# VHH binders against Putative pumilio homolog 16 (APUM16): the designs that were tried, part 11

Target 1, 332 residues: Putative pumilio homolog 16 (APUM16), of Arabidopsis thaliana (Mouse-ear cress) (q9fie9)
Amino acid sequence: MANNNSFSMSTMFNTIQEILNEEPLTVPSPPSRGGYSLFHIRKAEMDIQRIFNFMTGSEDLKDDISVLDTGTLMWMASLMTSDCDYFMVITTNKNGSKTLQKLMGMSDDMDVFFFEAIMRLFIHVMTDKYASYVTIQGMRVFQQDKRELMYDQILRYACFLAGDQYGCIALNEIITDLDDPYYRDQLLDIVANNALLLSNDAYGNFVVQHVLKLRDSRCTRNIADKLCGYCVELSFKKYGSYIVERLLEAGDVPMATVVLDLLACKTEMLIRLARSEYGNFVVCKALELTNEILTADLFYGLVNRLMPYRHLLHRSPRSKIATILDSMSVPN

## First folded at step 4 (VHH)

Design f03 (from b03, 15 letters changed; framework vhh_7nfr_2)
Fold by ESMFold2-Fast, scan of step 4:
Structure f03 (fold): chain B 332 residues (1-332), chain A 126 residues (1-126)
Amino acid sequence: as target 1 above (332 residues)
Amino acid sequence: QVQLQESGGGLVQPGGSLRLSCAASGFTFSSYWMYWVRQAPGEGREWVSSISGSGGSTYYADSVKGRFTIARDNVKNTLYLLMDSLKSDDTAVYYCATSEEWLAYLYGDTSAFDYWGQGTQVTVSS
């Protein structure tokens, strides 16, 4: 109930291990008239074990899926999805995930079983290394009505997925693949609205970086707006500095937002940033891009703030800034 | 208008158990993820557990896995934290929290959570 993720994964693992590792310690007694229910339980366990072994077995044998008759495929799909724990055991296994992906899109009738199971277990599937690709495949091969319901779930849980070690990878693939402008724009808006938090997150920063690589001007400007006032703080951090560099590379308003943050901070903070492990790349790029784009006011604003400290910058292992400043101090 | 009210804290012996509750109002409770966050004296905020709106997904910090259980009652608009095998290191003020934006921020800056309760003190001491 309350511990669904930990409970389901533990229960699935133990159930499969019990089935696979069963060793009879004593000769079985013949079943009495009261043993009828036990017979049905053992039959179901043998059926799911056979499906598990098929789905998670050697990849060399999976190419023969096309020779399986419709009845066998429907039986497999029905049994695999009859219990949430069965479906998760298969989808969280590397070979099981790959095999299931091959079964998806073969039949609309069969896809109903997979779609319903994915929707019921959406967060669990999306936050697993192998199972997440099952959902991505569904978004590629299912009928439009099913894909739209899956897109709705992505929008509902986008920030959660961005904060997960596997969810962020899956979310980035979905962002890349998503061609529907309605869902794409809403997903990009969710990322932009949460850009400050995500940029500071261990996994969410990869989603912000990925979105910026798309070079969507509206989304990039929205991200810049949300990060305005925080560009200096972010630039001291490894992944935060990568995000700020991408805003600089976008030019126009995003670049101006970063440079204005640099100009608004105290001189000591700017010099500390220019000498820092990650911030030196931000300051260097700001100088290079403002000079290349011929935004003279912003370029000379940075030069004038840094020039009095050029000797201090020369003592830094990151001396590229000092080299730029030196070229500006030599008379024609 | 969003209100969160914790209760159930207190003094307990090591190895003991407590059940924390959080009464929620002012929003569609069943549509929002809920969080437990704790803060020991002089320490930063530490995320403890998360639960989805339906209760179908739960997540726990490594320090509490196997000992704590997060649960919710969407009919009563109440969040729970069932704490078993309590240790002295579990001593902290426990807060329930939620956010307008769906966030599964497992560690880091909890300033992203928009709404917080007042907190309930848990002290584990002999």
Scores: ipSAE 0.000, ipTM 0.118, lowest interface PAE 18.1, mean pLDDT 78

Design f04 (from b03, 19 letters changed; framework vhh_7uia_1)
Fold by ESMFold2-Fast, scan of step 4:
Structure f04 (fold): chain B 332 residues (1-332), chain A 126 residues (1-126)
Amino acid sequence: as target 1 above (332 residues)
Amino acid sequence: QLQLVETGGGLVKPGGSLRLSCVVSGFTFSSYWMYWVRQAPGKELEWVSSISGSGGRTYYEDSVKGRFTISTDNAKNTLYLQMSSLKPEDTAVYYCATDSEWLAYLYGDTSAFDYWGQGTQVTVSS
């Protein structure tokens, strides 16, 4: 029996979820100016222009934030978040993003305005070079209830963010910073479950690589399992080869998964891989690591498959494979 | 049913010449790259030369360049290797081979050829 007064059951929570379910892929248009006289419209436009100039201005103006009273800060926060375009112009500006990050965490009352604006514009904020750092700051300084709702949005959009040029960077920082094991494990599971698709993506491959650097045994084994049968195909590709190399380095089980894929392919494919621009590094690393950890069956399995074609490998530029094979004694 | 049969090997003195022939049966000869590879006693397989199915492109291992000439007679389904200025280090069993995945490889790649002949022995000694 859950407590009906929890934040997750609040009207505010339901309102945020409704906004997100109807979120447009394009930045929302500003609201109508209905209900204002011309005089009041002009005053509001002058006020937002002042805030815009302050937020996006030089770094020297930011020292003034420390001397602003609570009422002024609340007024600024309210006005900056009153319109989606106002908030996006400020957050996508390098100086505006930095200044907004300094305002966050100063007051729970003020943070409500920033949180609501971030949640309304979540995808747009997370896929911008400067605005994404505003969301990262919110996840560091907001109250636990707000941070959990932000974690839920990260889980919802994880694959989309991984495929974006700025979203993948922000996602990687969130993965590094995320200390809540429940949300961290769910996020790692989403990456692992989508490892094949992400490993072949221009930006998603950086997320897979980053996760493998964390040395999380469960996640790494899940990634290895999802890539099993595809390690040879991936190793012909620039970014796929980097991921396969990291699996080789990630411990006995992921290494064995990669090496067994190499041993299972046709000899023709293995030799072609060993001579390819990216695959030669994978085959070389497989030989070096299986020899280093004394996995004799895997090492000699690779040696026996490559040895009849050693002469071809001697002519491959910068390949160490021929050197490794030459270090083996030739049976007399 | 696909078969490669090499002939023309034998004993020759240094500076001598030999012509190896490979008769191909069971496939359309002009559709495939053809190769000569050799194996000296106690040594690894060494690629010697490659020729395109059209005969228009040829490649050679550096140590045989200028001394060996690869050619085809598509009407006879026959691959040739004309060897001149033979050296003792050319002593080997010579095989002809073909490879369906040639376009994916670097030129001169032997890469576990689909079909090999039985080989013909070339011995260069005084």
Scores: ipSAE 0.000, ipTM 0.079, lowest interface PAE 25.0, mean pLDDT 76

Design f05 (from b03, 13 letters changed; framework vhh_7pa5_2)
Fold by ESMFold2-Fast, scan of step 4:
Structure f05 (fold): chain B 332 residues (1-332), chain A 126 residues (1-126)
Amino acid sequence: as target 1 above (332 residues)
Amino acid sequence: QVQLVESGGGMVQPGGSLRLSCAASGFTFSSYWMYWVRRAPGKGPEWVSTISGSGGRTYYADSVKGRFTISRDNAKNTLYLQMNSLKPEDTALYYCATDSEWLAYLYGDTSAFDYWGQGTQVTVSS
């Protein structure tokens, strides 16, 4: 999401300029603990800029966090989360994201600041390559009450996130990590209820594919139900065909849904599908699986529809279907 | 308090154009999907268009596809609907909405939408 990232970064740079023009704030002097750089930051006129530099600096600088007292960490957490733009510049930076992930879970009081910032900027954080991992970390290390509120936000924005290039990756990791049956089942229901839209989406298809790999029988059946009537149309498309192939592999009921769609379509469309770049793999798999699991009615239903056009299938770049048909010992 | 205020409606002849605006306040506008929904006299509400929080993704009802363009200006917290080649059947009260089930737009089921705006009237007649 280049436009979203460009907006966040531009806003942050404008905010940094405003901070650099502010009069310095007075802060309590922390006791000396031999940690010069962070104690220096607390007293500087450009405190937020110094925190930014510290957070986004090299891995060597980040080893110093282990020697900081809770008061210093609390001050840093409160300042870096005091403005949406400050937090976004830190979290969208590769090193800033990694450093913030290390700070999370160290103190429940400190986690309040990070939690509130994530909740305020949920969509922006979840649709960024590096910032999304901050939210994922929060779901692993925050207290249960905060995690549940974050799960509520995931449910609220699940479809939007599924359609985003980074949001879909983050959503898939969250789906894998969710062990709470209430939130897991609701999230799976949202994906299933939106399966047609997501299967036709450049990124959402990866969420549908990921959910199908979980082998959740209820969710897979719901996805099959929502895609019923559309399996042929999806099979002409690269990622749609992958989803249909997953349904064919997912058990007898999802397989039957796909095969019945193939049998219900017009002959011209079925032959065009069998000869298409992606659809030929769907038809081939349907034949192989219906034959393998002895669903004779479905297997011979497909053979009967394809056999009269065997010569066209032999002349296609995808002749594997023709090879299967030839093995049935049926006359031309 | 969330507030949505629509404007830009009016009377126009078939083939004409109008640009609707929706001024949003009380929430982080850039973080929310936004929707245009219309209600014609004697009919239920009909989903028209939707746009993602960043503006990177847009969807349209088949009845308006190719004629309407949804857009947003997140710096101004404003949603827009550019309506070209208007037809008599586009006559309706137009609402902007948010905080609804995203999928509702696929099937024209607008029961999940919260109408926070007062609406702006569009009348297409000769």
Scores: ipSAE 0.000, ipTM 0.114, lowest interface PAE 20.8, mean pLDDT 76

Design f06 (from b03, 18 letters changed; framework vhh_7nfr_2)
Fold by ESMFold2-Fast, scan of step 4:
Structure f06 (fold): chain B 332 residues (1-332), chain A 126 residues (1-126)
Amino acid sequence: as target 1 above (332 residues)
Amino acid sequence: QVQLQESGGGLVQPGGSLRLSCAASGFTFSSYWMYWVRQAPGEGREWVSSISGSGGRTYYADSVKGRFTIARDNVKNTLYLLMDSLKSDDTAVYYCATDSEWLAYLYGDTSAFDYWGQGTQVTVSS
C-alpha cells in the first residue's frame, strides 16, 4: 500500500553500515605443531581453537559427527556460539560451514545456540560465500517459530542482500525454497517494488532475473509496471536486455508494456536499439512474439517503424529482424 | 564531422588474400559499431561484416563466413577486414561504415555524414 520502501531502504542501509563497521572479526593464529605452546590465551580460547580445528578439518569429519554424544554436541554448540568472532571464523570457512550445516537439525536444544548466533550476526553471515549456506540450512531444518523469525530478517534486509555479491545468491536460493505464501509474496513484492533499482545494480539484476524465471504472474506484472518507461534504456545493457526479454516472454500484459516502450521512443533510438549488441535480441523477440500471438496493432506498429530502415538492419548484427521484415508481402 | 578512409584494395588471384584498413576520425571510435559493405559492378550495396565498439561481437554475411575476419584497433582508430580464400565473386568496391549513415539516411543529407568516401577496389581475377 503506497510504500515504495525508499525511506526504509535508506534507514536500513545506515543500520547495516553501523553493523558492518564494528571491530574486525579475527581468530587467534593456531599454535605451532610440536611439543611446545606458543600461545598463552585463556582456557576458553584454547577450547575454541580446538573446536575451530575440528570444525574446519578435512572431509573425514563427516563420519566423526555421527558418533558424537549429545553432551559433546551441546558443549561444542555452546562454545562456538559464545563469541561472535569465533562463530564467524568457523562459518566463513568452507569446511566449517559444511560441518555446521550437518550439525543443524540434529537437536532442538542445540539449534537454539546456532539460531541465536545467526540472528545476532545475520548481515555478516548472509553476505559471506560459505556462511550464507548456514542460514539457508537453518531455514530448511529449524522449527517453525525460528524459521519465521529468520524469514522476518530476510524481508528486513532483502534489498541490501540483493545488492551484495554473495547475498544475492543466498537470496535467490531462499526465494526458490520459500513455500510459505505470506513470506514468499512479501519477498516477491519487495523485489518488484525495487525492480528499477535492482535491474541497474551489478548484483541485484540477478535477483530480478531469477524472480522472473519463477513465472509468478502477479510479481511479473508488478515488475513490468515498475520498469515501464525504462525498457529501452535497459535493453542497451547486457543484463537489462535479459530482463526485458523475460518480460516479453511472460504473457500478454508484460509483453505489451515492453512493446509500448519501444513504440514510444524516437525512431533514431529504436533503430539504434535494433542494431545494438544486446537490444537487437529484444526488438527481434518483440516482433516474433507480437506476430505469434496475433497482436496485429503492436506487430505492425513495430514493422512500420523498422521497415524504412531494413537496408541498415541488414548491415547490423545478423539478427532475425531483417529476415522478419523481408518475409512481409511487399518485397523490395 | 565523421571521416572514414579505406585502403588495402588491389588485384589478387583467386585463392589469394588481402587486408583492408579503414582510418576513422571525427568521433569516439570505440563507442560505435563499424561495418564493411561492398558494391559489385552493376549491383546494389551488400553488407559483408559488423563489429561492436568493444570488438566483443562480430557478424559475417553467409557468402564470406569462414573466409573473412573483421577486427579493430581502438587505440589507432582503425577497422580491418582480413580476406582469405578470395573468389571472383568477391570483386567489388569495399566501404567501411559507421552509424553516421543512418543519420544521413534519416535526414536525406549525405553531405553531413559521408562515410562511404572513395572506397577501396578489390578485384579477384586471373
Scores: ipSAE 0.000, ipTM 0.093, lowest interface PAE 23.7, mean pLDDT 77

Design f07 (from b03, 20 letters changed; framework vhh_7uia_1)
Fold by ESMFold2-Fast, scan of step 4:
Order: C-alpha cells, then structure tokens, then sequence
Structure f07 (fold): chain B 332 residues (1-332), chain A 126 residues (1-126)
C-alpha cells in the first residue's frame, strides 16, 4: 500500500508544460505547437533552475531578496509552488528552508502561494527535519485566518505527528509557541487523552515528556489520570520509565499517583521493578522525592516494603536504592 | 450545518460515462481541497482524485488518469467527477470529502478525510 501512495519522481517540468498547454479542447499540431511549447518549457526550466540555485545557495545570495521588486517575488513564489515535488525539494533542503522562511510574511499575496503549498503537503512538510520549520514560520507570520487553518491541521494530526521522528520535534515547538489558549488547550487535551499510547511510542514519549515540562497543572493531572494503574508496567519499559520519572518530578499530585501505583502492586513485582534496568531509577526517584517533600506515609510505605530485600537490592548493578535504605531509619 | 451530498451514480455499461456531483453547503469550498474517494464491496476506501480550492491543481490515482476529470463550480459550490471509459473495476460507492488529499494519498489513511458525504453508487455491468 505504501508503495502505491509514494511520491512520484520529480515532475516539475511536466507541471510547467501542463500550465503552458492550458488549451484543453484544441487540436494539437505536434511539430508546430509542440515546438512552440517546448521552447517555452525550456525557458521555464532555466527559470526554475535559477530559482532553485538562488533558494538553496549560500546565505550571501539571500540578502538580495530585499532588493527584488514585488512582481519578481510573486513570480518566484508562483513558480516555486507550481509543483509539489519541486516545492518539497526546496523545503527539505537546509538552505532552501531557511530562504523560504525569509520570504514568508513579506506580502499577504505571496503568502497565499506558500500557505496553499504547505496545506497541500502538510504531513510531508511537518515530518521533515528542515521543511517543518517552514510550517512553523507560517504559523508565526501569516494572517490570522491562515494560522487558524494551520492550527486546525495540527489538532487533526497531532497523534500522527507525535509518532514521527521529526514531527514530534515540530509538534513540541508548536506547543511551546502556541499562545492562543483555545488551540493550546485543545492540543494539550489531545496529548493527555492519548498519553498511554504516546508514552509507549519511540517518539510520542518525547511529546508527553515535553508537555510535562510545561508544568501545566490541568494537563499534567489529566496525563497522570490516564496513566494511573499503568505506572508499574510503564516503568519496566525504556520510554515509559522516562515518563513516570517526569510525573514524579511534576508535583505532589502526579507524584502521589505514581507512588500509589507502586504501593498497590505485589511486593514481588515491586522488588523486580527495583532491580530492573529502567525501573530501579523510578523506585529510587520515588524514594528521594517522597523523602524530600516529607510525604512520610508514602516514603515509609516504600521503605517498609523494600527493606526486607535490601540484600537482593545490593546485588543489583548500580542500584542506589540499597544505599538509600541503608541511610534511612526503618519503622517497625 | 456542514453537508456534502453526492448524486449522479447509476448503472452503466463498460465503456460508458457518468458525471458525479457533490453539492457542498455550510461553507465556501473554494477555500479547501476537495476529493473523491470510493469503496468497492468488501474492500477498503480508495482515493480517486483531488482538486485545489482554486481549481488550478488536480491529482488522480493512476488507474483513473485519462479517464476521469475532477472539476469545481465555485459559484454553485459544487464538485464534479466526470467519468469516461468506465470499467467493471470502477464499481463502487463514491464519496466526496474535504481535507488534505496528501494524508490519504501518501499514507493510505482515508479516515483522515473530514465531512464525508452519504455516497452515490456506481455500478458498471459486465
């Protein structure tokens, strides 16, 4: 299926020919009209190559943008966005992305071309390392109506973007930059509602971690609520353990949610977690934080369950849990 | 509030032609990409064609290129699909949708289209 839906090879020159031959019902004369169209296509191909070289060239060439007249800029914008493959080649190029970002916001008329191209290629642009910054720039400089349509696309595809290696980075930057409380709260709600799925994902976990760093009390509590009952399971996993550690650090209520999950599990499971590759850091942090904030019932609850197994914990490589237990008084 | 209504389907012989229409109400569709998708009995949704809000850019699934033509009449807020040289394999329920064609086309996720219409049945007899 993926192969049937892949990008075509660059078709920029074919798109230019389509534009030049916008006469749908004429009877073509291959030698006469074909020769005329080919001449115009060759000129357009040279123009496209010049634009490509300008867009992807050195940073010194980009200072020339300020001296270009409006007509030239509009012509360049039109040609650059006339073909999806060509636009993607420019936007996925490091210099091309940077140059395009400088052109955006200069003229509302020109921004229409860039906005339409971004919206047409939204997921492809958002999942590329360099092209994603073109979309982020549009969200900063375009007119309000265009920005809101882009926000709507982010809301629709938030979970897909969170699961992508570059999409998650772009989504996190958008979450940080998004000042509109309506769209920001909707986006945070989508992350929280999908926290269990995202926490188990190789890239989505970074989005959950980023959102927790914002210290948004409502969103953090919603994430904790969605992960309640799963904190022990997550703590055995590499990415899940990172999320659980962040919940422990996020405040008293999320910390209590994690610790109560630890206390609710069987002692055998708790000891196995404390000796595991990732879970030992979670148990250690739970002990340190419950002691630090003086949540005595939670701290001693953990101590009382771990202390009989202190010798086994000492056998675990690089575990600090046994050292903490050795330095603490155990209530009998 | 937002509605999409497809019409124009029917029974046609192989090699025949049909024109599907989708009347959009509740928004000005010239601001959005519009698409046709189809579902054959017992099969998954398949993207067929998309058109930009301006009408200037059109895209087609390879099996329909040269046979189908997508177009819009912005004054009537109507999307069309002109189908010619119909084949038995074109038998399906045809839906119009609004959204980014790129999500369905590039990732095979037709559920990403918003505001599905009720659909219109096209049957090509053999």
Amino acid sequence: as target 1 above (332 residues)
Amino acid sequence: QLQLVETGGGLVKPGGSLRLSCVVSGFTFSSYWMAWVRQAPGKELEWVSSISGSGGKTYYEDSVKGRFTISTDNAKNTLYLQMSSLKPEDTAVYYCATDSEWLAYLYGDTSAFDYWGQGTQVTVSS
Scores: ipSAE 0.000, ipTM 0.116, lowest interface PAE 19.2, mean pLDDT 76

Design f08 (from b03, 19 letters changed; framework vhh_7nfr_2)
Fold by ESMFold2-Fast, scan of step 4:
Structure f08 (fold): chain B 332 residues (1-332), chain A 126 residues (1-126)
Amino acid sequence: as target 1 above (332 residues)
Amino acid sequence: QVQLQESGGGLVQPGGSLRLSCAASGFTFSSYWMSWVRQAPGEGREWVSSISGSGGKTYYADSVKGRFTIARDNVKNTLYLLMDSLKSDDTAVYYCATDSEWLAYLYGDTSAFDYWGQGTQVTVSS
C-alpha cells in the first residue's frame, strides 16, 4: 500500500523558505568594514581570539565570570556578537555554548546583544546540537518582551524544527518549559494539527511522543482525531507503534480510536500486525486494556477476529497475544 | 513489570578498575537506549554514559571519556560499565536507567529517565 502520509521535513523546509522569500542572513558588522587603521584591526582580531579562547576553554575558568564588571561583560557581549559567523562558531562549540548560557541573564543590557544575534540566526541556532541550548536559555532568562518574540518564532517554525535532529530536542524542552498557556496551547495545537505528518517523520515522531507524555486531554484527543484511519499503518513502524500504544493508554476516546481502526482493517492485515515486530505490542495492549476496563464489544471484536488464527500467533515466540486468546478459549 | 538490577560495585584504590552490570527484565531490552547515572554523597545525579539499543552508538560525559566504556549484551539482557583509571571523585552510587524514548541520552538530563535500578555503591579510596 502506497503511503500517502509520507512527507519529508526537508521538502517542508524548502516550502517554508519559498513562502518566506528569505535571503540568507548576513548581518554586517560596522567595525569589520569600517575605516579603521590596520593597528586597530589587528588589535580587534586579537581581542576576538582571546574571547573565543576564554569562551571555548576549560570549565575551570567559568567561576571567574561572576566577578566581571558590567563594562567588561558589555564589551565581551558586543564583541562576540560583532558578526554572525563569529557568534555561530562560539554557540556551536560545546564549551562556548555552556559559557554563553552562564553569561545570559546577568545583565539586561548585555542580553540585548545575545537576543538580537539569536533572532538573526534563529533557525541556524535552533537546529544545532549546542547552539539550541543558548536559545532555550534565552527563553528562560530574558525579559518577557524578548521571550514572547522568541515564542513567536517557535510557533512560526514549529513543524520545521520538529523534523530536525536537534530542533526536535529543543522544541520538546520548550514545550515542557512553557509557562504561558497561550503559547503552550498554540504550540500543542500545531503539533496536534500536524500529528500524522510528524508521526511519520524520522524526528517529528519524538515530538508527538513527548506531547502525549504531557497527558493533556484536549491535545491527546486532537492527536487521536488526526491519526484516525492511520493507526494500523503506524503500528507496523517502531516509533509509530509507540505513539499508538500511548493513545491506547490515554483514556476512553483515544483508546476507542485505535481499537476501531484495528477492527476496521481486513483480518489478514490484523493477523500480520499481531505477528509483526512492533504491531504485536499494539494488538496485545489493545486486548489487555479492553479486557481490563470491561469494554466487552471492543475486546470480543478483537478476540473473534484473532481466534481462528491462534495457531499462527503461537508460532510467534515474542507475542503474548496467543496466551490471552488461550485464556478466553473453551478448554474443549 | 520493568526491572533493573545493578551489581559489581565495591571498594577500589585510585587507578583501579571495576566492571558494573545491570540485569534488565520486563521489556524488549534490545529496543531501548540504556544509561548509567551516578550520585555522589551530597550531590545531584550526574549522567555518565548511554548506549543505543543495537550498541552501535555510545555517548560519555566529559569527566569519564577515555576511562569508562559502556557495553551491552542483548542476548543476556545485560548492560555493562567498564571503569578504568578510577579517581576519588568517581565515588558514587551508580544507577542503571532507561527511557522509553531515545531523548534522555541527547540531553544528559537524568530527570528524563522513566525507569531506574536500585543502585550499586562504588568507593574509590586509598
Scores: ipSAE 0.000, ipTM 0.096, lowest interface PAE 19.6, mean pLDDT 78

Design f09 (framework vhh_7zox_3)
Fold by ESMFold2-Fast, scan of step 4:
Formats: sequence, C-alpha cells, structure tokens
Structure f09 (fold): chain B 332 residues (1-332), chain A 125 residues (1-125)
Amino acid sequence: as target 1 above (332 residues)
Amino acid sequence: DVQLVESGGGLVQPGGSLRLSCVASGFTFSSYWMGWVRQAPGKGLEWVSTISSGGSTYYADSVKGRFAISRDNAKNTLYLQMNRLKPEDTAVYYCATDSEWLAYLYGDTSAFDYAGQGTQVTVSS
C-alpha cells in the first residue's frame, strides 16, 4: 500500500544502478579514441604506462606541469583519454585525479579530450570519490559551452546523484558553484520535487540540507509544501530532524508548515516527539522561534498541549523544553 | 526548444546507398556530440554512429566500414552516408544529441527524448 508514490524514479534508479555495474567497454558503442586490444601497439603501451606513472605519482607535479609545452600536453591528453578503462583508472586514483585537475583549463584544445571522456563516462566519474572532483573542476575551468553541456547532464541525473555517497557531495559542490539562474533554478526544483524521497535517503538528505542552507525562499517553500504532513515522522529521525529544524528557521511560511504538523498530531505523539533523541530539538526550536516572532497563536498552541506533561519532559536527556515551559509566566 | 529533423530515407535495393541528414535547432550544435540510432521493426533502439564536437567518429560493429558519419557546423546539419546496405539495415533512423546517445550507451532508454519523427530506411527489392 503506497501513497501513489511508485514513481518512474524507481525504474530510473534501478536502470542507472544496473548501468553502474556494467563494464563500459562491454557496451555496443565503443567510443574509443585509441585502440582496443586488437589495435594495441608496443609504443602506445609504453607511452600509456609512462603517462599513468606521471599522473599517479605521489609527488606534487604542479611545477613540472607548468613547464610542459603544448605538444606534450596534447600528447598526454590524447593518450590518457584513448581508452575508457584507462581514463577511469587515472581519475579514480587520488594522485591521478589531482594531477588531471591541474592539467584542466591549461589549453582549450586539450580540454576537448577531457570533456569528451568525462561526458562519455559521466555517471561513473560523478559517483567516484576522486573522479567526481575532475568533473567539478571541468565545470569551473572549461569554456561556457562545455560547462552548459555538463550542466544538462547534472539536471538529467540530479536525483540519482543525490542518492549516491560521492554523487551527493559532488552535486552539493556544483549547486554551490552554479550562478546561472536557469540551471540553478532547475536543480533546485528537482531537489524540491523529490524532497520527501531525498529527506528519507541515506545520502539525499545531505542535498536537501545543503539546498535549505542556500536560503532560497521559493525552493524552501516548495520543500516545505512537499514535506507537509511528514514533519513529525521526519523529526524522529536524525537527519530528518535536521531538515525540519532548517524549515523552522527559514521564515514564517515554512515554520508554520512544521508547527501546524506538530499541532495536528495526537498529544501522545507530540509528547513522545518532545522526549525523543532528535525530536526534542525540533519541539524546542518550534517553541523558541514562535515565541521570538509574532506567532503567539502557534506558540500558545504548543505550550497548552505540552504544559500538562512538563514533568514527563524533565525526564528527557535534554530538559530544555521543560525549562522553557517553566520559565513562562502563567497567562491571566 | 531543441529540434532535430531527419530526412533522406527511402526504399533501396541491397547493396545500394542512402545519405541521411539531420537539421538541428535550439542549441549550440557545434558544441554537442551528435549520433544516429535506429529501430528495426519489432526491436529496440540500436546505436549506429556518433561524431564528437571535435570530429572524432565511432561506429557500431554492424555498420563499421559501410557507414560514414559527418557534420557541417555552419549548417547545423548531421549526416550519415550509408553504403552497401543490407536488409538488416531496415529501420527508422533517429538523430540524437549527446545526452540521448549517453542514455543509449548506458542502457537507459527511458531517458531518451527524440525531437524528430525519424526517417524510414527500407532495404529490399
């Protein structure tokens, strides 16, 4: 029994997860610039090994890179992008990723090779701890036309990336860097439209939290609207409670959405929430914020429901709610 | 709005040739990877060929040595020269951007959104 939430996203997540488990070279389309095994020559093998050793070396190669001529840079870029597996071995290596980031932006002609390789391997690059930084660097240093093509891919895979342990980190960096209103607003809309799913996800919750920290009024209100009716359930969870606290801090409308959810639940549920490990912070913040701003009806609505049970609230690991209640003057 | 308009299909005898064209609009054509995918009667989408923004070309094994992909950035037009056609080449041919091409390569055909109606190629007597 679901709330009609059997979305196409479930099918998309399953399809993309299957793609990530496939070897890139097993697909019918071989976007190989350099040879597969049938065309491999001894000289190319030696050159590939040299490039690998250079790229993955433990030493800081910044000064070495700065003295390389254009011909050497083009040669290196061509060889390291000649095979999908070879490019991925370099980009998923900590030193290889770092060195590649330094090479990017040095030449527009060279950047074509890196851009094409990144686009060909986009999901694989974006979901790796070190390779994801290569894509982020491309979005910072490539020419605008290439960056826009990369933004289009981010929009396409945004929700999947949000659910990935490294993809969510990369997505948050990209959201922070995006100053283009079109792509920024589209990304924010995707996050808001999927806020309930993402808020309950092991990694997606970090994307929702990050977006709320941007203090974008429209997006925050859209997130609040999508989470309306679920604020109590989320507040029992560690990261869900963080999201609900951010909504409370985000202005009158998001705050009212949260507080109205608290007021709509049964009294026993509200008291259980106020005494819970994470929910006590939500209830406490709701009381503090409704007291500090012109929302007396919401403040006294909470107080009147909690006050009869203040003695139970003193038994919470955090007694701050009970302290707030006790500090109040009795209304006339 | 992104639009892709394919043309040049038709009926040819085995061993014949056709040249397909795709006129693109609504995006910076010269910056995008472009490709051709086809759908034979009662079958799924099959990738045929891709050309990078820089002019590098890639082909499915089934068409390698017979087909040639090219582009004219000044005319926002993508081409597919098809030589030595076989009955097995009978399909609707679609022009695709890099995003649609990547969806095909990684197996996520649910993400494909073609701007064109495709062009029918029939290889028979």
Scores: ipSAE 0.000, ipTM 0.113, lowest interface PAE 19.0, mean pLDDT 76

Design f10 (framework vhh_8h63_2)
Fold by ESMFold2-Fast, scan of step 4:
Structure f10 (fold): chain B 332 residues (1-332), chain A 125 residues (1-125)
Amino acid sequence: as target 1 above (332 residues)
Amino acid sequence: ELQLVESGGGLVQAGGSLTVSCAASGFTFSSYWMGWSRQAPGKERELVAGISSGGSTYYADTVKGRFTISRDNAKNTLYLQMNSLKPEDTAMYYCATDSEWLAYLYGDTSAFDYWGQGTQVTVSG
């Protein structure tokens, strides 16, 4: 827990007053191609340190932000976004990210600065633990024209973000929040089209799992189609097995895709899978669901392949497969 | 001041290999997305590869399977290993930070111009 109790209400008030006394309440112009003088660079660095202290202070700053006038807020937004390094220093800080999220949506004029900074730094913002929430907030509170440009960037980088440790978390939040059918369907299509790659990725598998939880029938069928032929391979892996289990639960067509892959593999491979740490849950679920739904050909196909090896399955710890098989056989 | 210096370009025959490198200074290299873009005469600048601070990579379809981007945060250096080079890969290659590349792509002329001089890669038949 980041507990920074050094920034008090008195310090915050003094910091705001100091900034207001030194800086005009006007949007600064960017430097020409000749660049900034040393004086302007040093002044900007001092001002950003004051803004940084204000933005990264305690949650108590939330109430004070609502009291600031429009001119002060516009000046702060302009200064925070005047340099990419300044913006990233604020947005990658836990408190700075939270404070910035509270400033977003307060004014369309102010949001232009935040939107432009986010778009300029899109990949870096989206792959940071705290800064990614700034982009997510923008997608919730900005005007539709800006949100659509942000959606376009998400579509462009979706596969890359899915493979990133923080990008995959942000992408899943966006998928959950996205109610625009056009962009939602496009994003789901990108995930489905890359389902095999993502299911085998350290982080991308979480995106595939998240999409399957949405229970979108079109997307789930597309994922099943792309994973057809690979369900056995995936079932030996921890997260791959979870994806395959979700396909089994997702309806008749995805279930059939998984079970047909099980039936198509060699008997030695099927028995090895049934006895494996993760694959035993897949085979167990396939048996339970095919029996429950009364898909007799698929159920008996699995039973007939596994029954001769019932004695080996009894020796596998934490497996329910042997118990299911025993319930089907009369005690002869 | 932020500085990017590209090197390693040259003339290479089709089917050959080349590695270009970028030495970065004046900023916290490890915290930035880094990329490689290229521009052929009379054509628009395109992003060919990118790598996040955590090591996740992006490749344009034109180079996927042939190029490999990597970074060495201890040396503040970015690399692009180019294999199976084609005449169509002939271009000036530029090292770029995320902010520079996206600012260029969206036409923001207020962005600080940290673009280096680039390194020329010429692939002959």
Scores: ipSAE 0.000, ipTM 0.160, lowest interface PAE 19.1, mean pLDDT 77

